VH-VL binders against p0dw94. Designs and how they scored, part 30

Target 1, 243 residues: p0dw94
Amino acid sequence: PAGTPAGAGASAGIGSDTGSNASEDSDMFPTIVFGDTVIERKEYVAALKAQHGAARLYFRQTYGVDPAEDGWDKAHDGEVPCRWLASRAIDELRRRHAAYLIGVDLGQVADDSYASIVARMEAVNSGNAELKSDGGIVYGRTGFDIDSYLSYELSALKNAYTGDESNPGMSLSDDEVRRYYDEHDWTKDGVDGKTPLDEVRGNVKAQMRSERYDELVSQRAEAIDVTDLPWDALYRFTAGRLG
Short names: E, the ipSAE of ESMFold2; O, the ipSAE of OpenDDE; V2, 0.75 times the mean of E and O plus 0.25 times the DockQ between their complexes.

## First folded at step 8 (VH-VL; framework fv_ucenprubart)

Design s2 (at its last look DockQ between E and O 0.68; V2 from the best seeds 0.00; counts 0 for: pae E 6.0 > 2)
Fold by ESMFold2, look of step 8:
Structure s2 (fold): chain C 243 residues (1-243), chain A 119 residues (1-119), chain B 108 residues (1-108)
Amino acid sequence: as target 1 above (243 residues)
Amino acid sequence: QVQLVQSGAEVKKPGASVKVSCKASGYTFTSSYYMHWVRQAPGQGLEWMGLINPSKGSTWYAQKFQGRVTMTRDTSTSTVYMELSSLRSEDTAVYYCARGRLFSYFDYWGQGTLVTVSS
Amino acid sequence: EIVLTQSPDFQSVTPKEKVTITCQASQSIYSYLLWYQQKPDQSPKLLIKYASKSFSGVPSRFSGSGSGTDFTLTINSLEAEDAATYYCHQSSSLPPYTFGGGTKVEIK
């Protein structure tokens, strides 16, 4: 789709056949949208790669087969490995985008797009590089790749949410805290039996808030409707990436 | 068939309390569905009041009703309750229970319970 | 809190004609806008989810469109049974969930 005139150097007959595997992969990646947010090829491919081992383990344990040896397109009791893997990748992206959308609702981030996340990562990386170049000291992580930045930012979003009791679900009554404490094991070094609530109250509340936040994310992910995705095209793209 | 059946109409004096019930059937009550309460004053629009998680009993109330509304549930009867205290004439409304997940649409509604607050 | 502003408040429409109702959100709610129909003395019923997806059993004359902040409900060829009040509703944000003020549609 380049808009500039081509040079004069082409020769006849060269490159007349249909393209390489990489070109076909690019041509085959369908448009995927979560609500108003376009899912980029790169974030899908990363999610696919991250779930690859889980797919192999699942099919080995369940059916005694390894898709890497037996094929990713062969059905096993109605389950097709490349489709299973594609669905897991989409579900992982739903959870990630859901956490970002909660952050958008609270004004913590501008949007959930992959491009915006990459832009924030690059800004942080550039700022750290500039500090080092100027003789400053940089604490903590000094260079993120996208996976480490996502982990960092998702943790920051969760901490910001759970650390503010005015956020929905984060105000805990004494009664709720006591019931939760009673239902769980609170063993601590140097205490015989169950650690007294007064010594672990902060930990109990933090765990309750963490679990409530995780449920909010799960519910938000389920609200991202994926039924209208171009699943056949996505399965085809996924199969090509596995070869 | 999912069904939400609410208790009957109530007439109350200012300063009293009212407790409206909503009995659920046709699905697993302690699933991931929440029960929402929405009211509608005569000739007016819909106003969300709050929600309860039937599985955990945890609640979230709209700030406007904080301190006046209490939502509870009884898992043995698959019933949710909404109690509104210190009633005023402006609390005259039809009160609906509605089923939905968080961040989702309300797919089933109760028939509504008219609460009239008058001297 | 996200404010939903519906227009118009009231519409009197000749049978078989087109009805258009708009809903504007005070901030982006992406495509997480819903439309409900409420007939006199009845509970609301879901018509459209995710701005444009018809709920099960909804006649094809009902359609929704829009994303971000601007949304439209359209009734092509109004039927007598469609006389009702229509509400937009948003589910993209944490509670409180909010409704538009409603649009009453009457048969002229």
Scores: ipSAE 0.049, ipTM 0.597, lowest interface PAE 6.0, mean pLDDT 85
Fold by OpenDDE, look of step 8:
Structure s2 (fold): chain C 243 residues (1-243), chain A 119 residues (1-119), chain B 108 residues (1-108)
Amino acid sequence: as target 1 above (243 residues)
Amino acid sequence: QVQLVQSGAEVKKPGASVKVSCKASGYTFTSSYYMHWVRQAPGQGLEWMGLINPSKGSTWYAQKFQGRVTMTRDTSTSTVYMELSSLRSEDTAVYYCARGRLFSYFDYWGQGTLVTVSS
Amino acid sequence: EIVLTQSPDFQSVTPKEKVTITCQASQSIYSYLLWYQQKPDQSPKLLIKYASKSFSGVPSRFSGSGSGTDFTLTINSLEAEDAATYYCHQSSSLPPYTFGGGTKVEIK
């Protein structure tokens, strides 16, 4: 008896921005502002997509339910999947904008607006296309999409910040480095025991700087007050995009 | 309840050093909060001096005080120290420790420590 | 360095009158402006956070407004206990942090 192959459950993804006739009221993205920066619909939707898998995993692990199957608006012990996802998306955006705002303070970028980010991406893409047309060698990615560009640019901002010892928290004393080294395990492949500090000093410093930068970003993100956001409208919008 | 308790008033001569302490209680000392130092000369405004991360011991000083100020912490006693060297008459001020996160606000302040520099 | 300019430096006001204090930043600080109240022989106390959010325990007569470069602290009806020096402070940038010059409010 040939066992019928279990049907590949259609991964109910976040609906594409294709203008299907869902009721006009549920599709209106509310005005969201981080300080002086307006959050764009596209930006929020991208953040939802990025956190969608994490939301499903969380509810599966915590409650044994899959929101994609059971519904995104169903409460589990007081937690609602669509609200949880919306909150996570906002947190991601807060962190992103915080990183850019640090960059603004350092003069690395002009502002943290999504439009400015897209404009920079387009400029890079156009420049690379032109270079290629002229027979030049483009090192790396010849074309960015917005997600890849965000990853690239945020990494560049971090590297620029952590690469300059004059930036806050990036100056490390020998005592600090030694203390950090002593508090952490430093193993090298093929070497038994803790690798001597002199062999890993650069890595220790790099890790310290990375962590300090992440703390700065986190604290700035926390300073973005989201208490007055139109959460109810945002939840409705989010729910309407799910399923 | 969060409390910041500073050391008592100091009288110093020009050229001497002063070390002011700030003992924190009522919260996790090594949490995400920084300890800031702000001074106020008699009849003048507030002047930020620097900050220390109590967890990591990392510091950031205002340029005006670089080379003269040293901020340290003792995690075992939840105490932050600010040492100012090469004291001048212009250093006569009330010195405050204040708790705060970066890009945030100072929510708790010490009672202040008067440092008088006189010949 | 971001410079904060407060105006006026001094006000003598009759009880129950409205008090307005302004703080201007040399560059945009978004909403990262704080207001502190300092009474004589006391430590500063947080009054308003992030331009317009009242801190816990602050009377409703205190309000903050503004964004970008121009900010205002308002006391709608001055009480005798409101005699103090008020400071604006910015936290929009990495250190160093800066304060306004202060505004002293006295009761007539």
Scores: ipSAE 0.028, ipTM 0.610, lowest interface PAE 3.6, mean pLDDT 88
ESMFold2 (binder alone), look of step 8: mean pLDDT 91; pTM 0.915

Design s3 (at its last look DockQ between E and O 0.42; V2 from the best seeds 0.00; counts 0 for: pae E 7.2 > 2)
Fold by ESMFold2, look of step 8:
Structure s3 (fold): chain C 243 residues (1-243), chain A 119 residues (1-119), chain B 108 residues (1-108)
Amino acid sequence: as target 1 above (243 residues)
Amino acid sequence: QVQLVQSGAEVKKPGASVKVSCKASGYTFTSSYYMHWVRQAPGQGLEWMGLINPSKGSTWYAQKFQGRVTMTRDTSTSTVYMELSSLRSEDTAVYYCARGRYFSYFDYWGQGTLVTVSS
Amino acid sequence: EIVLTQSPDFQSVTPKEKVTITCQASQSIRSYLLWYQQKPDQSPKLLIKYASQSFSGVPSRFSGSGSGTDFTLTINSLEAEDAATYYCHQSSSLPPYTFGGGTKVEIK
């Protein structure tokens, strides 16, 4: 096709895209620990991949450069794209592990380890495959990959937390609900003014609880101390993955 | 040098409110450090009341104090406030502010503010 | 809410002898237990973080041990300046955070 680049980029993207350092990555991955939990290389690499686009967007908007084209290891006003990306990947993992740790404290899951999550995913996939092969009815998704299972399980943890009024922050006073309602727009098309609180009270409470849960997770994530991680080793590992 | 300096002692009647201040210095106030409030009745142990995130302004209160306690901050003066309303005689205590990174241990404490509630 | 139970409530100990204080949590808090010292008319001071890690500037005679639900603070040779009340404190989850009832240690 005319105007479609297919030269050196196509050959790099197909046959030789990963021709450097791939076999040495496991030997360079430093030991990373969040409290009592070892962070596996696989979950860190997945977090890098998930945050890759955010890093590209940030550097384009802030400095007018694209790390995927201009290099991941060049400094821009003291910021280095691979280091920024590594920090963001750690922050993503902090938030995810924080949500699981809240679940552990409330008896919802056994631990926050990546291996436990994978094991639960595999058990669910095996059970659904057996039911389907026997002609049984399986509602919803029957085969998870790790990304879809994480999204599913994190949503389940949030729903369990916010659905129990006895959990911290989930007991809402009438005054709190009214103030939240007053601060937000509950108007629908064709209706002058706000929908009355009595008609939307359930939705108001659900949104308040969701926001409070997200704040709880954020505060728990900040309690995962990462100041003493082997950052230089992690930056080197990350740079080697971004060729 | 991290320092937490609290407001002076107060004497209140039952039903009144008290507002205790805690001024932080020697570190970045809007960093990842949280401010906790802990009280100690005469001859008694330590009782956690709640916390505030000075960066975000969000708060978490112990259920016992929910509805009576309000924590606020002023980032321009690096000061946290704890207000306790509908005071009772059992609220007589020394009130401490304490700094904690990531909701973990409390590494620095204010000097304490004695609040006496007497009828 | 996680309840921390300290024992003993009080002990009077001969100088240079060993002091042992226990703290029991109502559910597992793994290693997320802290120990504080409070002298009369003073604010508490952190001694031990994460069950067994000595905080900066704490004399080596102070040590902590334990995990799960059972924890111990040890002063291996009591000095006169160690007369104080000792509190355990848990940080295993976001609120509420809780303290033990305290153990008052006096020099005999």
Scores: ipSAE 0.036, ipTM 0.549, lowest interface PAE 7.2, mean pLDDT 84
Fold by OpenDDE, look of step 8:
Structure s3 (fold): chain C 243 residues (1-243), chain A 119 residues (1-119), chain B 108 residues (1-108)
Amino acid sequence: as target 1 above (243 residues)
Amino acid sequence: QVQLVQSGAEVKKPGASVKVSCKASGYTFTSSYYMHWVRQAPGQGLEWMGLINPSKGSTWYAQKFQGRVTMTRDTSTSTVYMELSSLRSEDTAVYYCARGRYFSYFDYWGQGTLVTVSS
Amino acid sequence: EIVLTQSPDFQSVTPKEKVTITCQASQSIRSYLLWYQQKPDQSPKLLIKYASQSFSGVPSRFSGSGSGTDFTLTINSLEAEDAATYYCHQSSSLPPYTFGGGTKVEIK
């Protein structure tokens, strides 16, 4: 007897921003500000989507429940899935904006606003389109969406920061490198045991710089005060987007 | 309670080196907090010298002190050290350690260490 | 390097009077301004963080305001114990961090 394949349960996704007339009051995105930067609704919703799977996984692993099935507003041992998700989304945004603010301080970008990011994306896309039309060679992606562009630009900012030894934490002494090397395992394909430092020194330094940059971004993110955010309104908004 | 306890006053001659210690207690020493060093010449304002990550030992020094200042830590004793070499009369100051983070504030300070550089 | 200019350098004030200290940044530092109080022969103490947030244990008579380049520390009713030097500090950018020149407040 051929067992009928269990139907792929429709992943109840975060509802698309299509303007259906749901009750206007519960759907108002509250004003959220990181310092001088206003967080846009689209930006927040994108962050929610990005963290949605992590939230479900967390509650499944921690409490054996799936918020998508059990409800996003149901408390489990004091934790509420929609609040947890909202908090994670805000943390992601804090980290993103922190990275951009570091870039602003370095003069790499003008500001950390979502509108500015979108404008830069559009400019890049337009420029690439024009270049292509003129018979030029566009290296890489010819057209970015906002998520791909964010990934690209944030990587570029990181590379620019870590590539300049004058930036805080990017100057590495030989002693620091040696210590770091000694504290970590370094393997290379075809080499038995730990690869000699002289063969991996560049990689060691790159990893050190990467980690130090990430720490810097984390520190800046933590400096973005979110204590005074309209959390209750944000939770309501989040809950309304879920289910 | 968070406490930063510094070593005692020092008298040095020009050209000598001084090493000031700052022992931290009341919190996880290798946490996300950095230790900063700030000095104050007599009757003058505050001057930031640099920072150290107690966990990783990474440092950042103000340009003015590059080549003369060395910050280190001992995680086993939760102590940070600031060594200043090639001392000059202008280095006469009270030296403070202060706990802080990037893009944040200094919430706890040591009691200060007077370093006098005299012939 | 961001330069912080404090004004005035010195104030002699009668108890219960209002004290106002200003700090001007050479460029925008958003809200990353701190105020410290330093009494004679003591270490600096944090008063205000991020331009307007009072630190724990700070009396309500102390308040901070401002954003961008212009900031103010206010002592609404000066008490004798408030005789000190006050410093503004910025942490808006990557190191180095900078301090204002300080404002000494004395009691008449």
Scores: ipSAE 0.279, ipTM 0.728, lowest interface PAE 2.2, mean pLDDT 90
ESMFold2 (binder alone), look of step 8: mean pLDDT 91; pTM 0.921

Design s4 (at its last look DockQ between E and O 0.74; V2 from the best seeds 0.00; counts 0 for: pae E 2.2 > 2)
Fold by OpenDDE, look of step 8:
Structure s4 (fold): chain C 243 residues (1-243), chain A 119 residues (1-119), chain B 108 residues (1-108)
Amino acid sequence: as target 1 above (243 residues)
Amino acid sequence: QVQLVQSGAEVKKPGASVKVSCKASGYTFTSSYYMHWVRQAPGQGLEWMGLINPSKDSTWYAQKFQGRVTMTRDTSTSTVYMELSSLRSEDTAVYYCARGRLFSYFDYWGQGTLVTVSS
Amino acid sequence: EIVLTQSPDFQSVTPKEKVTITCQASQSIRSYLLWYQQKPDQSPKLLIKYASKSFSGVPSRFSGSGSGTDFTLTINSLEAEDAATYYCHQSSSLPPYTFGGGTKVEIK
């Protein structure tokens, strides 16, 4: 007897921003501001989508429940899935904006607003299109969507920061490098045991710089005060987008 | 309760070095907090000297003190050290350690250490 | 480097009077301005964080306002214990951090 393949349960995704007439009041995105930067609805929704799977996994692992099935507004040992998700989304946005603000301080980008990011993406896309039209060679992606562009630009900012030894934390002494090397395992293909420092020195330094940059971003993200955000309204909005 | 306890007053000659200690207690020493050093000359304002990340042993110094200042930490004793070399009369000041995160505020301060540089 | 300019440098004030101290930044620091109080022979103490938020244990007579480049510390009714030097500090950028020149408040 051929066992009927269990139907792929339709992943109840975060509803698309298509303007269906759901009740106007529950759908109002509250005003969210990081310092002097306004967080856009689209930006927040994208962050929700990015963290949606993590939220489900967390509640499944922690409480044995799937919020998509059991409800996003149901409390489990004091934790509410939609609130948890909203908080994670805000944390992601804080880190993103923190990275951009570091870039702003260094003059790498003009500001951290979502509109500015989109504008830069569009400019890059247009430039690449024109270059192609003129018979030029475009290296890499010829067209970015916003998510891919964010990933690209944030990586570029990190690389630019970590690639300049004059930036805070990016100057490494030999002693620091040696200590870091001694404290970590370094393996290389074809080498038995710990790879000698002289063979991995560049990698050691790169990793150190990367970690220091990430810490810097984290510190700046933490400095973005979110205590006064309209959390209740944000939770309602989030809940309305879920299920 | 968070406490920062600094070493006692020092008298040094020009050209000498001084090492001031700051012992931290009441919180996880290797957490996300940095230790800053700020000095104050007699009758003058506050001057930021640098910071150390006790967790990663990374330091950032103000340009004015680069080459003369060294900040270190001992995680076993939860103590941060600030060493200033090639002392001058202008280095006469009260030196403070202060706990703080980057892009944030200094929430706890040591009691200060007077360093007097005199011939 | 961001320069913070405080005004005035010195104030002699009668108890119960309002005290206003200003801090001007050479460039926008958004809300990353801190106010510290330092009494004679004491370490600085945090009063106001992020331009307008009072630190724990700070009396309600202390308030901060401003954004961007212009900031104000206000003591609504000066008490004798408020005799101190006040410093603004910015934390908006990567190090180095900078302080204002300080404002000494004395009681008449």
Scores: ipSAE 0.437, ipTM 0.772, lowest interface PAE 1.1, mean pLDDT 91
Fold by ESMFold2, look of step 8:
Structure s4 (fold): chain C 243 residues (1-243), chain A 119 residues (1-119), chain B 108 residues (1-108)
Amino acid sequence: as target 1 above (243 residues)
Amino acid sequence: QVQLVQSGAEVKKPGASVKVSCKASGYTFTSSYYMHWVRQAPGQGLEWMGLINPSKDSTWYAQKFQGRVTMTRDTSTSTVYMELSSLRSEDTAVYYCARGRLFSYFDYWGQGTLVTVSS
Amino acid sequence: EIVLTQSPDFQSVTPKEKVTITCQASQSIRSYLLWYQQKPDQSPKLLIKYASKSFSGVPSRFSGSGSGTDFTLTINSLEAEDAATYYCHQSSSLPPYTFGGGTKVEIK
């Protein structure tokens, strides 16, 4: 789809119209769509914030530079920090949306949109407030912000998937469990050599299910095609927010 | 240059088992790609049977075939096997292997293996 | 399990005429429908992904449309080489993956 056009020089007087392309378009978030789902500006900005430290660490370890000091637009062996960060934010959103899409397939949630997640969070928050106002007892978390709600709901989606043996990949044969145990190190303090399978069978199965779920999410994320996103507009937006 | 080359046609009696091979070349066999098995009875359409992840040796079978189908792989020869047991006349079909990621299309197919089950 | 119901089972069509094939899913699959072509004695070949996106190298006379549960493959001007069986397929949801029953298209 097409992005929203931005007016040149909207924020400055007559003498201030000189600026980079990134400065002129920095507040215009382009239309980003994952399949049928619109990506909201707020969720993208949150992903940038969450990955900001990882970008600084990566460039420091790889090139001996800190983008916050040396600039987010300077290339280092073909890598540009603001573009690296934008791509990483998109990849993190792909993984989150993929987990929700698996939930949609199983009827656990209606869709993967950010707006739908916010609506569920607000319904939970208002229901808890109403219960407390009427003198009822509220169990669990009484007020979510979006970050805590996402963490809560993603964990619930994973637990629901891995806890149901009828879900693809969650039925584990004795042979599969034995092979996994044999290929991994199962030591614990105070025990010489490998801990016997009978003592760790539950842990082995839980780890197998968790890994299979994570692989499923990764595969679903790869199915979200991002090659045709308006990358140049997204890079400009991202560069304009870094400072 | 991905190729999937399957074993030759087989004739079996009811109650027997058949094991069809699919040798992969032109890509990393233990990658994020899965191998699917799809069959086609004479004059009928395509039917998905299940898949194997050659990297993790994990399988997912269609419910219709659970208990009768076993998919395995040999990483040293880049070969996937599909074994179908307790054969019936209804199992007469061409059996295809097909490569694909999950949630995606099948990009490469084997040539097919005709399995005939007759008394 | 998502059932795909394909219509018609068979068409005999005059060259240069339009062919329309329909596929109905038992539940919404949004835009995640695929179309394959299978010629006699050959493996299937992908034509259309995501309901309406042509796969690389597919002639422009092939097009797909639809979303939700109702999908259509169209061949706008049938060529002799298009005589084949056509299958709809879904693989964008969790397994099991499923195919339509097929539509055999012949030149009249």
Scores: ipSAE 0.493, ipTM 0.762, lowest interface PAE 2.2, mean pLDDT 86
ESMFold2 (binder alone), look of step 8: mean pLDDT 91; pTM 0.912

